# Designs tried in a protein design chat: VH-VL binders against p08169r482to628. Part 16

Target 1, 147 residues: p08169r482to628
Amino acid sequence: LLCGVSDGKQRFDLSALARHSELEQNWEAVDGSQREAEKKHFFINICHRVLQTGQARGCPEDAAVCAVDKNGSKNLGRFISSPTREKGNIQLSYSDGDECGGGQKIITNITLMCKPGDLESAPVLTTSRADGCFYEFEWRTAAACVL

## First folded at step 6 (VH-VL; framework fv_namilumab)

Design s32
Fold by ESMFold2-Fast, scan of step 6:
Parts: sequence; C-alpha cells; structure tokens
Structure s32 (fold): chain C 147 residues (1-147), chain A 120 residues (1-120), chain B 107 residues (1-107)
Amino acid sequence: as target 1 above (147 residues)
Amino acid sequence: QVQLVQSGAEVKKPGASVKVSCKAFGYTFTDYYLHWVRQAPGQGLEWVGWINPNSGGTNYAQKFKGRVTMTRDTSISTAYMELSRLRSDDTAVYYCARDEGYSYGFFDYWGQGTMVTVSS
Amino acid sequence: DIQMTQSPSSVSASVGDRVTIACRASQSISSYLNWYQQRPGKAPQLLIYDASSLQSGVPSRFSGSGSGTDFTLTINSLQPEDFATYYCQQSYRIPYTFGGGTKLEIK
C-alpha cells in the first residue's frame, strides 16, 4: 500500500487525503507572492493522480502534482516514491515531472506534519527554486499523526 | 544547548551591501530550516525569508526579492543573509531563527540579533 | 499577503491581573497561529504554536485559543517578568506575517 508508511513501531495511513471522485476536488495551493494574472495554482493529490476537474482539466493524466497558470499546465511530478518517515514527519517525493532545462526534470517534495483533528487543511508552497526544477510544500494534517 | 550566534553590528552607507552570519550550535544544522526576521527601531517584526540548510533552497518575501540572498556553509554550521542596495529604511535588528519542526514555520530559537544601521 | 491585526496596541496591568490579547487574520488561517514574547533589547521567544499548544518550558499561565480568523492569548495572573511586547504570527501561508504587537506595561 503506497498510502501507508511504517517505521516498525508506528503506522500512518494517508488514504484519507486521497481524492478519487469527481465529486471531490484536488488539494490546492497558490503562489501568493505573484500578481493574480501570474499566479500558479498547484493541484495535488495523494496516492492518486490529479483529478481532471476545474482548472486542473488541462493537467497531464499521469500528474500527481500539477501547476496551472496563464501559460498552461506543467507536470510537477508523478507519485513514484512510497511515503517515508523523516525527522518525525512524513515525506512524499514526486519525480519525473516535465523537462525544466539543462537535462533536468521537475521534482516536488511534500512534508506532512501531524495536526490532530485537521483533515481539511491544504498544502502550502514553501520553495519554488528559481530554475523551475524543484518545488517544496508543507502540509499540516491529522493524516500525518500516529494511528 | 541549542544556540544561534550572530555576527556583530554593521554601519553601512545607502547603496552598500551587508552580509550577516548566524552560526548554529547544539543540534544538527541541516535538520531545521532557518528564517530571517527583521525589526526596525520601535517597530514590529517582519519576515524576510528562509533557507533549507540541507538543500540550499530558499524562499524570500516578495518585498526583498532581487535584494536578498540567503546561503549557508554546512562545514561550519553557518547561515548567511546578504542584503544589497541598502536604504535608510533597511535600518533594523536582523534575527536568524530556527524553525521548531522540520518545516513548521514556528521559530523556537532565535539568535541575539544583528543591528544594521544604514545612514550617511 | 495575510494581514494580522492585534488589539489592543498597548495595555497597562498590575501583577496578578488576567490579560487578554486579540489577534485577527484577514483570511482564514485554520489554527496556524503562533504567539511570541519580546522583552526590551531581547530576541522574541516562542510561547504558543498552532493556536493553543504551549511551548515546552513556558509557564501554564499562558494559553491560546481560536481558529479561522480570530485568536486570543490569555495570561492568567500576571507576573513581573511578563511585562513585554507580544506578537502573533500566521504560519499558514508565505510570506509569514506578524501582528503589530501588543505592549504590556506595568501600571
């Protein structure tokens, strides 16, 4: 199960963050540092590809993290790595995104942090590297708490 | 045990650059984000940006983009903030502060602050 | 940017008093609000994180509450060392932003 992580003593289940139905919406983060016309909207799904709904309709079918702005959509990574526990938090790494120059492909990291009782918070963009090849998000959620 | 030690006070002329250091003690330097927060005399706190010491990745407040550069040297557990094209309204105490968790955005330990005065 | 507004900007109180400081966000920040204490000439110190979690080593007379846009810091039975400036800070979205501060002065 790609939606689970265990360190041998504690178990975590991220399935509550997976969005499967078109009745559900993708998780969304916005780069608030840009003008409205230039903002990137980030659509994220956990253990599932991005749902093809709303502004994310133009996202690649295999994207698990997708950025949308006035210029179109970009694949910021497919969910390829299993979740791991890092420094008390859960880390997700998405690789094999679109080409970003210099022979590199985009990589996205999401750090999930335990927030008891909160399953409705959204990821927050924390890093957008200048070369466009690397993105980091933080996400505080009860799904990252010990079961 | 945990301590952040900053470089000493600086006096600069308008248009100059300043580079403030923050040396970490008592924890694994690459395991915690470091933030820079400033405070003009008699004023409140203003977030400047952060650096991930492990990756070298940075994020700056829009107000400072193009003028601020954050770097680190993992061999000596030291982070740096360089602010260029200084203006009189950049006069402030600049603090480095450690993120409480891996990436939480809480500042659990702070350096003593570095006074940067910009005047002619 | 998320604007943080604190009220009051200043309050005068006596040792033993109960003091309440308010913080309002311009948009919902869930529970991602932190409180700091700053004494004159010193660096700020973290008191409360995630709206209501008390930082280790901080006296239990400090408490926080609230969610969404409205938050409160309460100091129950003020001590002499509590006369300082208090700041709220949202950690919901970059740029991280602080309130204007509330200065707690002795009567």
Scores: ipSAE 0.006, ipTM 0.514, lowest interface PAE 15.6, mean pLDDT 83

Design s4
Fold by ESMFold2-Fast, scan of step 6:
Structure s4 (fold): chain C 147 residues (1-147), chain A 120 residues (1-120), chain B 107 residues (1-107)
Amino acid sequence: as target 1 above (147 residues)
Amino acid sequence: QVQLVQSGAEVKKPGASVKVSCKAFGYTFTDYYLHWVRQAPGQGLEWVGWINPNSGGTNYAQKFKGRVTMTRDTSISTAYMELSRLRSDDTAVYYCAREEGYSYGFFDYWGQGTMVTVSS
Amino acid sequence: DIQMTQSPSSVSASVGDRVTIACRASQSISSYLNWYQQRPGKAPQLLIYAASSLQSGVPSRFSGSGSGTDFTLTINSLQPEDFATYYCQQSYRIPYTFGGGTKLEIK
């Protein structure tokens, strides 16, 4: 499996969340705490870079998580790590994003939670660290349910 | 080092139940799934089900659902498979096997097998 | 259930021969395919996992290849201890399923 996780106990197939074609759309989250003019749109893909379609056209070629606002785009991380299981949920980590100060690069974590029958829900931003170096999302999806 | 040691051969009549044990040595019992696989004389391998020794959670092949029960006792690192309402076509060697593999599941260690004979 | 089909069901060979065994899945299983060897009266033993990864302690004459639906096990230089039955197995979906087996016999 190119896009899956097994912890020796349960198996999960994340391929249903991977978007490969220009005919498909990236997964999208918005920062609900911001005014319309200053909202960031977050484009996310699983096991693949973000598709350069719509507002994500300006995203870096190797970004798997990308933030877009009126000031441009930021690379919030490449999909480098294998998915892991923590506290009954699946964790995804994206590292090696853009520089954010102090020699650090942006890291994004996504927590996938099982929601039977739902492959159409989108991730929700839950944490945006004040230094701009760390982002967290929650995502309720059937892809996080055991096979 | 790692070993799975199964209980001895059983002879049962149709309609009876049998309970086979599989004792684990040389690793942390609760860190790996245990599967049960059977093989009728001269036939191939058939998956019966698995148990998560940590949680006690189980999953059984549809064919055995309602007749098979898998349990474990973590204090003695032993898993059990009980098959009820036995038929003559349940005659087989029953193996326990440990599943290893973070990203890819595979059976790296097998018990020696337990012959269960069902005859009238 | 995912059906696994092996070919041939038996093959006769001599020591030193190169032997290939095929395994086909009824749907794509990516690389979630394992190969096991079973000697008469013994439990199966893992040879290859994840389609092509050699299990530690298994001789390098064994190799696996393939992905998706078509897989092959190869023994490059057959030894006397290799006369056994070989099974492929998918671990992509529950229930795990095995091929029907290939019996490797002395010519």
Scores: ipSAE 0.000, ipTM 0.510, lowest interface PAE 15.8, mean pLDDT 84

Design s5
Fold by ESMFold2-Fast, scan of step 6:
Structure s5 (fold): chain C 147 residues (1-147), chain A 120 residues (1-120), chain B 107 residues (1-107)
Amino acid sequence: as target 1 above (147 residues)
Amino acid sequence: QVQLVQSGAEVKKPGASVKVSCKAFGYTFTDYWLHWVRQAPGQGLEWVGWINPNSGGTNYAQKFKGRVTMTRDTSISTAYMELSRLRSDDTAVYYCARDEGYSYGFFDYWGQGTMVTVSS
Amino acid sequence: DIQMTQSPSSVSASVGDRVTIACRASQSISSYLNWYQQRPGKAPQLLIYAASSLQSGVPSRFSGSGSGTDFTLTINSLQPEDFATYYCQQSYRIPYTFGGGTKLEIK
């Protein structure tokens, strides 16, 4: 699988966001609207599974997006498809997460938007569908800028 | 009162399988992860793996993959560890231990241990 | 896997002594470090979690400190029931790993 996308005019390389080393940490998003005891922490990796470190140590071995709360960890999707361009942005789709009811598996989408000079920003949760089957994140990062 | 109660001692021949149980009392069984840790006579502690009783999900130490299976029965608040193709160096006390699963990850309550002896 | 190294492997002490045990991780584990006490023939008991947090019911003479790779367990005034083996454990990364243990014995 590719850790980038090209359209013949522009080339985008997401490798700067990939975390491989056991000395590195996952990217993290938190739902800030919940009480501390009920907060979900979302651990995300790009082009790789989440690192089983810190609060993410209990994440499934094949998860690339993982939700952690007091009840344990949940696989929100695997990195099994290459990044694409959609509607001017870079889209990452994670599929084949945990069972969420009705024979469905959880899917997570991340929309990356160019922000020159910013490699320290974190993804932000924008959608958590009521049925628990779909999650969306937005991430403004220099890694989404053309090379 | 929180308590983890394990099954009794076992003596097995090399090549056999052993299944150790760990029954939880005094808390909601599905709210905490359960880990299995072993200790050979006179030796230190070695992590075997964990099970999430809520999901049934497991993670095993590389050394035991292919030989260990962890399961649970939520109706009786009991977790199981089955170790197959036993060797003499599997002789150890096997402990179950409770973990919150999301905070700093610590084993706040331990079972009393089950001695598994593997000898010809 | 993260390797945990304890020092010393054994220490002789007298009741009333201040004892320190060291634990080193092969890589940074932040504050994901726990200390357990094991008395002969008994299961381990949690003493300290998150490097420095005292477990409920554990005597205040026990304390933990450190972060990253270097950690210490201190027993301020040793009591007879404290003669046991002590283990550090990291919970930062799967697999969970333990130090080799420090046996505290009577001088």
Scores: ipSAE 0.245, ipTM 0.764, lowest interface PAE 4.2, mean pLDDT 88

Design s6
Fold by ESMFold2-Fast, scan of step 6:
Structure s6 (fold): chain C 147 residues (1-147), chain A 120 residues (1-120), chain B 107 residues (1-107)
Amino acid sequence: as target 1 above (147 residues)
Amino acid sequence: QVQLVQSGAEVKKPGASVKVSCKAFGYTFTDYYLHWVRQAPGQGLEWVGWINPNSGGTNYAQKFKGRVTMTRDTSISTAYMELSRLRSDDTAVYYCARDEGWSYGFFDYWGQGTMVTVSS
Amino acid sequence: DIQMTQSPSSVSASVGDRVTIACRASQSISSYLNWYQQRPGKAPQLLIYAASSLQSGVPSRFSGSGSGTDFTLTINSLQPEDFATYYCQQSYRIPYTFGGGTKLEIK
């Protein structure tokens, strides 16, 4: 949806992290704790759905965060909320992912941390809740620095 | 041995719906994606969509969205493709084909094909 | 959508000939390219996957090469059973797309 955030004092533009071209790849995080054949690959895009390319080709059309493993793909959320600020960092929330039980749907949060000059680093998985309903990533990037 | 067995030929009038089945043998049905590919008489191959039999998740070519529905029944290892509001240009052989879906996509086993004829 | 272009659309050859079929993608597809053989009245059969990997049971006279946008299928020492239509196909991006086919005919 909204590719920037303003708290009334500072403006942030996330468009540098949006990937629209078939020449570009999705942002990717891998759960390194799993065996190679059982690893989950997480494909993430900003202000745009996941590009349906390579291993992400089977991702749902409306997913902005998608997990892929040997059993298929899961929608981990759509980019439907505006970014927010929290203690100097930018928070992204992806909601309305796939059903995970009890009437709940998967939610993914990404915390963007300012790293001047770095627009090529990737998100890192920090939390994978045991019920499969919640994922957290940290991402150090220049896009989280004040404009 | 791995085998995909499809339902028999169908003849339909314009505006009708058709439902083609594809039954899997010789492997774990939920471990592989199933795609549907069609071929009009004398023409090339056209991808329709795929289903993940494990999750039931689907992905359809834009051209068929709103008219195609893919489902599966894991208890009988069978996938289905239903195409509605049929037109004469939907006349084709419809194939189901197996795909790993994970690393490299390729169709290693194909069903024998189901001829769907749409005529008035 | 990724456009797949095959050349030639048809080729006439004799048993024992070496035949090369080209396939071009409208954008880079890395090595996500497959080759299928289709005999009249039958379903397609996988020959080559991931641009150059020979499917089990396929004769070694078939080989594939290329990456990115330009790919070739080569049949060394053509046999009578090889007269069929050949299709390239990309699996890099949804929707999967096929080339228009190359019909291999007896000279």
Scores: ipSAE 0.277, ipTM 0.759, lowest interface PAE 4.0, mean pLDDT 88

Design s7
Fold by ESMFold2-Fast, scan of step 6:
Structure s7 (fold): chain C 147 residues (1-147), chain A 120 residues (1-120), chain B 107 residues (1-107)
Amino acid sequence: as target 1 above (147 residues)
Amino acid sequence: QVQLVQSGAEVKKPGASVKVSCKAFGYTFTDYYLHWVRQAPGQGLEWVGWINPNSGGTNYAQKFKGRVTMTRDTSISTAYMELSRLRSDDTAVYYCARDEYYSYGFFDYWGQGTMVTVSS
Amino acid sequence: DIQMTQSPSSVSASVGDRVTIACRASQSISSYLNWYQQRPGKAPQLLIYAASSLQSGVPSRFSGSGSGTDFTLTINSLQPEDFATYYCQQSYRIPYTFGGGTKLEIK
């Protein structure tokens, strides 16, 4: 899958955030509102499915965002269908996650914000909707800066 | 008080199928993966596959794909491994072992083992 | 698949000795390495998980070290009940794979 993003005026390249190698790690975010035993751990990849390594080894093969907790893993979305630019930020949407009740499937959104010089930061969970059907993350990274 | 109890020894002819059970006691059955590991007489340990008792999802080692099926029954906290088209080199002790979902992936409790002998 | 190479395949030792067993992974597995002890006719028992964490109820004479590709299990002062076969195992990637085993024999 392609990592290039363009709004017709400016070009962005998210490839620096893609994890391909078996020596690399997925990006990880944690639900900081829960006790350790009850926390969800979120494994995220960009322009690639989640690497099935480490604590993500049990994630579904087709997941691009995966949550792991004491009860197993959940697919939080397949890879992006349409990147968008909004107010200088890049938004990634992952759709077609696992069924979450009421005929709905899980959707995950990631907002990438330019932070010059920083390729080491990780995504941060900002929204975990009570029905389990929607997740949002923010990520401050140099990969979101104009080329 | 955690215990995994497996079914008894089986003797099968080549080409037959065998179904081994593993019943869990003393913990919440759906909170842990159950793996199957085999050991041929005098040999080392070989991973066969796992089942997630919560979802029913499975993952099998490539060598066993097409011949192994793992299932579970949550009402009786029991997991099953069925191996078909048995060969003499399938003769082994088959173990079930539990693994915490979010962890470094280790087998803290094992079943006692089920000897499966395949002979003509 | 990640290949696990264990050495030596057997070692002879006396009660009170210090014994070290090595385990090497064909690629980096971070700290996703476990050590098991197996007595004849018994199921394996967990000794060390996450490369260096001692399992509850396991005697402190057992210790694990290493990360990446090279790992060791050390038994500081052998007791009679320690004569058994030891296996390393990686859980970094599916399929889980085991070392060939090290048989610890009485001298």
Scores: ipSAE 0.572, ipTM 0.839, lowest interface PAE 1.6, mean pLDDT 89

Design s8
Fold by ESMFold2-Fast, scan of step 6:
Structure s8 (fold): chain C 147 residues (1-147), chain A 120 residues (1-120), chain B 107 residues (1-107)
Amino acid sequence: as target 1 above (147 residues)
Amino acid sequence: QVQLVQSGAEVKKPGASVKVSCKAFGYTFTDYYLHWVRQAPGQGLEWVGWINPNSGGTNYAQKFKGRVTMTRDTSISTAYMELSRLRSDDTAVYYCARDDFYSYGFFDYWGQGTMVTVSS
Amino acid sequence: DIQMTQSPSSVSASVGDRVTIACRASQSISSYLNWYQQRPGKAPQLLIYAASSLQSGVPSRFSGSGSGTDFTLTINSLQPEDFATYYCQQSYRIPYTFGGGTKLEIK
């Protein structure tokens, strides 16, 4: 999976956010559902597929973003497009997720925003479209800062 | 009361296929994963695979890929495990077991087991 | 695959004894460890899930502890119905794997 983006002479390197070992944990964002049985957990990896461990153990082996709830796992994106820069932020797009109805496949977008010195923050779910076909996350991290 | 009821014992020749059923009672069939676990005579427990009855999605242990197929029929709350190209070392009791996969993945209810004997 | 090692493979004990069974995972499984009891000719039954949570209806003399790679099942004041084979199982990663079992026998 692609780890970097270039904007002229400046580079951005997302490899610090990659989780490679089954001894590590995926990045996780949780929805705000009150009942545990209805909660949706989102597992995300950068430059690597989701680790199939813990609550993500049932995620597809080709998932880069995976949602888990009482009904099982959904692949929210297999292919990461090349990272792009927009208005100082890094944009990641995960495409070719599972079928979601109406002939559509799930797409997930992540906007990474520079936060100097912070490599421990996690992504935050900002959009979960009602049809289940589109998800957006925001992530403030030092990995989004210019190298 | 929650109960998993399996089909009866089977005797098969090497090279044959066997299809074991597991019928669920007392809960919503599509809310829990069903796993298949086998136990050869005098041996320990070995995981075969799971099926998500809601989606029909499956996952099989590498050892059984290409020989095992798990299916379900939601209209009769029944899951099936079919094992093909049987060998004598497939002789075992086959259990189905219920798992709330969203949680810690433990088997809270088990079927009574189905003895599958593979002999010439 | 994650390998689960149980010790001992068998233990002889008397009614009223405290018995401990150990289970070791080849890599960290957090708290994704379950304990099952199997009586001869019967299906296994869940005793403990998530390393330390007692399943509903299971006697309080059973307890589990540990996290990561090292786990213990303890039976306080052993009763006659406790003579059975015990299995640990990890559910952290597919494939799920079981320990080799510990047979608890009358001394």
Scores: ipSAE 0.500, ipTM 0.821, lowest interface PAE 2.2, mean pLDDT 88

Design s9
Fold by ESMFold2-Fast, scan of step 6:
Structure s9 (fold): chain C 147 residues (1-147), chain A 120 residues (1-120), chain B 107 residues (1-107)
Amino acid sequence: as target 1 above (147 residues)
Amino acid sequence: QVQLVQSGAEVKKPGASVKVSCKAFGYTFTDYYLHWVRQAPGQGLEWVGWINPNSGGTNYAQKFKGRVTMTRDTSISTAYMELSRLRSDDTAVYYCARDEAYSYGFFDYWGQGTMVTVSS
Amino acid sequence: DIQMTQSPSSVSASVGDRVTIACRASQSISSYLNWYQQRPGKAPQLLIYAASSLQSGVPSRFSGSGSGTDFTLTINSLQPEDFATYYCQQSYRIPYTFGGGTKLEIK
């Protein structure tokens, strides 16, 4: 698996967003639409499984996106396919998460958008489908800019 | 009042299985993880694993994988730990303790402990 | 697994003394460090969570400090009921791990 997109002369490298060390933190997104008592915390890693540390310590061993709330942790998808180009942006799709009903498993898409000079921003939850089977995040970051 | 009440002492022979229960009172059973921690006579504390009573999901310490099974029955607010293929060095007091899933992870209430003795 | 090293293994003290117990993690655990007190024949009882937060109902003479790898439990003015074994515990990473314990004994 690649941690980027290569298309002709243009290359995109997401490796700067990958967290490997137990001394590092996962990327985190919070659900801005819910009351604090009902919020889910989303722990995300790029091209790597979520680090099982801190609030994410109970996350499934193979999850690349994990939702944590008072009811525990849920696998929102695994890093089992390379990033792709989608409508001018980079898309990372994590699939094969936990079962969510109707024989379906959770899928999470992260859309990365170029923002020059910014490697400190975090993913933002943009879609949480009512059936619990699909999540979308947007992330504006310099890692999504052409090399 | 919050209470965790465990089943009574067990004496088992090597190779047998034991199933210890932990019944929760005074809080919503599915809102807290339940952990199992053991202590051999005169020794320190050793983490065995935890169960999420809401989902039934579990995590076990590597040492116990393949021998331990944690389950729960939400209708009676009771968690169970079953340890199989018992050895003499499994002799210990087994405690259940509750923990918040999304917090710093600490055991604010403990059961009274269940003494499991494994001897021939 | 994260190794928790507790020192000393035992300490002798008198009522009224200030006692400190140290706990070291083999890797950074941020503030995911808890302290428990255990009296003979009893279940452990939570004293301090998140390195420095005093559990409700625990006397204010108990305090915790530290972050990362080095942590301390302090008992400011030792009382007779404080003679017990103390354990530190990390909850940063599965499996949760405990220090070896510190037995607090009467001089």
Scores: ipSAE 0.473, ipTM 0.793, lowest interface PAE 1.9, mean pLDDT 89

Design t1
Fold by ESMFold2-Fast, scan of step 6:
Structure t1 (fold): chain C 147 residues (1-147), chain A 121 residues (1-121), chain B 107 residues (1-107)
Amino acid sequence: as target 1 above (147 residues)
Amino acid sequence: QVQLVQSGAEVKKPGASVKVSCKAFGYTFTDYYLHWVRQAPGQGLEWVGWINPNSGGTNYAQKFKGRVTMTRDTSISTAYMELSRLRSDDTAVYYCARDYYDSSGYYFDYWGQGTMVTVSS
Amino acid sequence: DIQMTQSPSSVSASVGDRVTIACRASQSISSYLNWYQQRPGKAPQLLIYAASSLQSGVPSRFSGSGSGTDFTLTINSLQPEDFATYYCQQSYRIPYTFGGGTKLEIK
C-alpha cells in the first residue's frame, strides 16, 4: 500500500513515520495505568510491519501493531487498509489481528492529529476495550499537517 | 529451585533425525521462553531458535529453517527440539536455556546441562 | 544478521590481575547485551545482563559497561575460578548472535 492519503484539496504524506531499516526503532506506546508485571508495550509502524528488534523481536511477521508483555507478543492488526480522513484528522485502521473471542479479530485505530514541527512524538494509548478486541491510539505529529 | 534437565547423548547417522528434550523444574513452565543453542566441539555458541511454551509459537535461525522443529508438552513441562536431515557438521552439544524478560532486556538466566549429538558416517 | 566481535580471542593473566574483554556489535543494539561464562565441560552461566547489570550470585569483581556498539567486561582482581571462556551475546534482534569467545588462560 501507498503511504498517504489525498483528495482534490489536500495531500498527506506519511512516509516520514514509516520505519524500514533494521537500524531504526519502532514507534512505542506504553499503558501507563498498569503495574509493571501486567504492563503491555505497544510497537507500531506506519505503512509497514513492525520491525522485529528489541522488545518487538518476537512480534508476528505480519503485525503492524504489536503488544508485548511477559506472556509473549500479540498481533493487534495488519496494515492492509488505506489511510482516511475523519473529522479533520487522519485515521489509520489496522485489522485482521489475533483472535480475541466470539469469532472476532483484533482491530486497532490510530488517529493522527496535526502538530506542526513535531516528528518525534509517539502514539498514546487512549482506549483498551475490556473484551481485548479493540485498541485506539492518538498521535500528534507534523506528518498529519497539510503540505 | 530452577533447573532444566536435558535428555542423554545421541549418536546418529547422516540423514537421520534427532529429538532432544528439556524438562523444566522449579518454575511455571509457560511463563518463560526457551531457547536452543548449540556448540560444535572446540567452537563457539550458535543460536538455533526459541519457543514460547504458553502459545507454542516458535522462531528459528535462518540456517535451520526447514530442518528444525521446536515443540512443547505443558502437561510434563518439557520442550523438544527435533533436527532432521542430519549432517556431520551438526555434531555439537545442544543446550536449552530459559529466557528471562523484563523491561531491561532478554537474557538466559538458566541453562540445561547440554546434550551431545554426534553425527558420524 | 548482527555480527558480534570479541577481542582478544585469548588472554593470559595471573591471579590478582585486572582483565578487560571487549565486544563490538556490527550495528547498534542499545543495551541488549549479555555476558556468559563457560567453564570447561560445563554449560554457560549468566554473568551480566542488559550490558551492566550483575546477575544475582555473581561476585562483584565482575562488571559490564557500554551501549550501542561497544561493550566491555571487566574482572577486577582475577581469582582461580575465573579461568574460563567468556561470550557476549546480543538479544536486540533475531537471530540472537554470540561473540566468538575470549579464553582466559593462566599465565
Scores: ipSAE 0.008, ipTM 0.589, lowest interface PAE 11.1, mean pLDDT 86

Design t10
Fold by ESMFold2-Fast, scan of step 6:
Structure t10 (fold): chain C 147 residues (1-147), chain A 120 residues (1-120), chain B 107 residues (1-107)
Amino acid sequence: as target 1 above (147 residues)
Amino acid sequence: QVQLVQSGAEVKKPGASVKVSCKAFGYTFTDYYLHWVRQAPGQGLEWVGWINPNSGGTNYAQKFKGRVTMTRDTSISTAYMELSRLRSDDTAVYYCARDEDYYSGYFDYWGQGTMVTVSS
Amino acid sequence: DIQMTQSPSSVSASVGDRVTIACRASQSISSYLNWYQQRPGKAPQLLIYAASSLQSGVPSRFSGSGSGTDFTLTINSLQPEDFATYYCQQSYRIPYTFGGGTKLEIK
């Protein structure tokens, strides 16, 4: 699997967002819409499984996105497909997460948008489908800028 | 007041199983993770695993996988730890301890401990 | 597994003394370090969590500091009830691991 996109004209490298070291922390989604008692903490890694450290230490070993709340931890998708270009942005689609009902498994999409000079911003939850089977995040970051 | 009350001491033969209970009082049982920690005589503390009483989900230390089972009964606010195929080196005081419902990893209230002795 | 080492393994001190106990992690654990006190024949009790946060009901003479790999528990003006064994514990990664303990003994 690739940690980037090349369409022949432009090249994008997401490796600056991949966390490998136990000295690093997982990316955590900013979710301003949920009350503390019902709050889900989203731990995200790029092109790599989440680090099983901090609040994510109980996350499934193969999860690239993990949600932690009062009910435990959930695998929201695995890094099993390379990033693609979608409508001018870079999209990571993490699939094959935990069962969510009706024979479906959770899928998470992350849309990365170019923000020059910013490698320290965090993903923002933009969609949490009512059936619990689909999550979307937006992330404005310099890693999504053309090389 | 918050209190965790454990079952009484057990004496078992090698190869047997033991099931220790931990009953919670003074808080909403399903809101906090429960951990099991053991201490062999004169030795330090060793983490065994945790259970989320709300979901029933568990996580066990690798050393105990295949021999330990953690369960709970929400109707009586009680958690259980069952350890099978007991060996003499399983002789220890077993503690249950409370943590937050999405785990924070610190144990704010402990049960009084259950002494499990494994001998022939 | 993350290894936690405490130093010293034993300390002799007098009432009124200031005592420091060190705890070292084999890798960085950020601030996911807790301290427990265990009196003879009793269950451990939480003193400090998240490296430096004092647990409710614990006397203010106890304090914790450090981050990364090196941590310290400090007890100001020892009281008779403080003679016990102290354990550090990391909660950064499963399995949770404890230090070997520091026994605080009266001189």
Scores: ipSAE 0.008, ipTM 0.638, lowest interface PAE 8.4, mean pLDDT 87

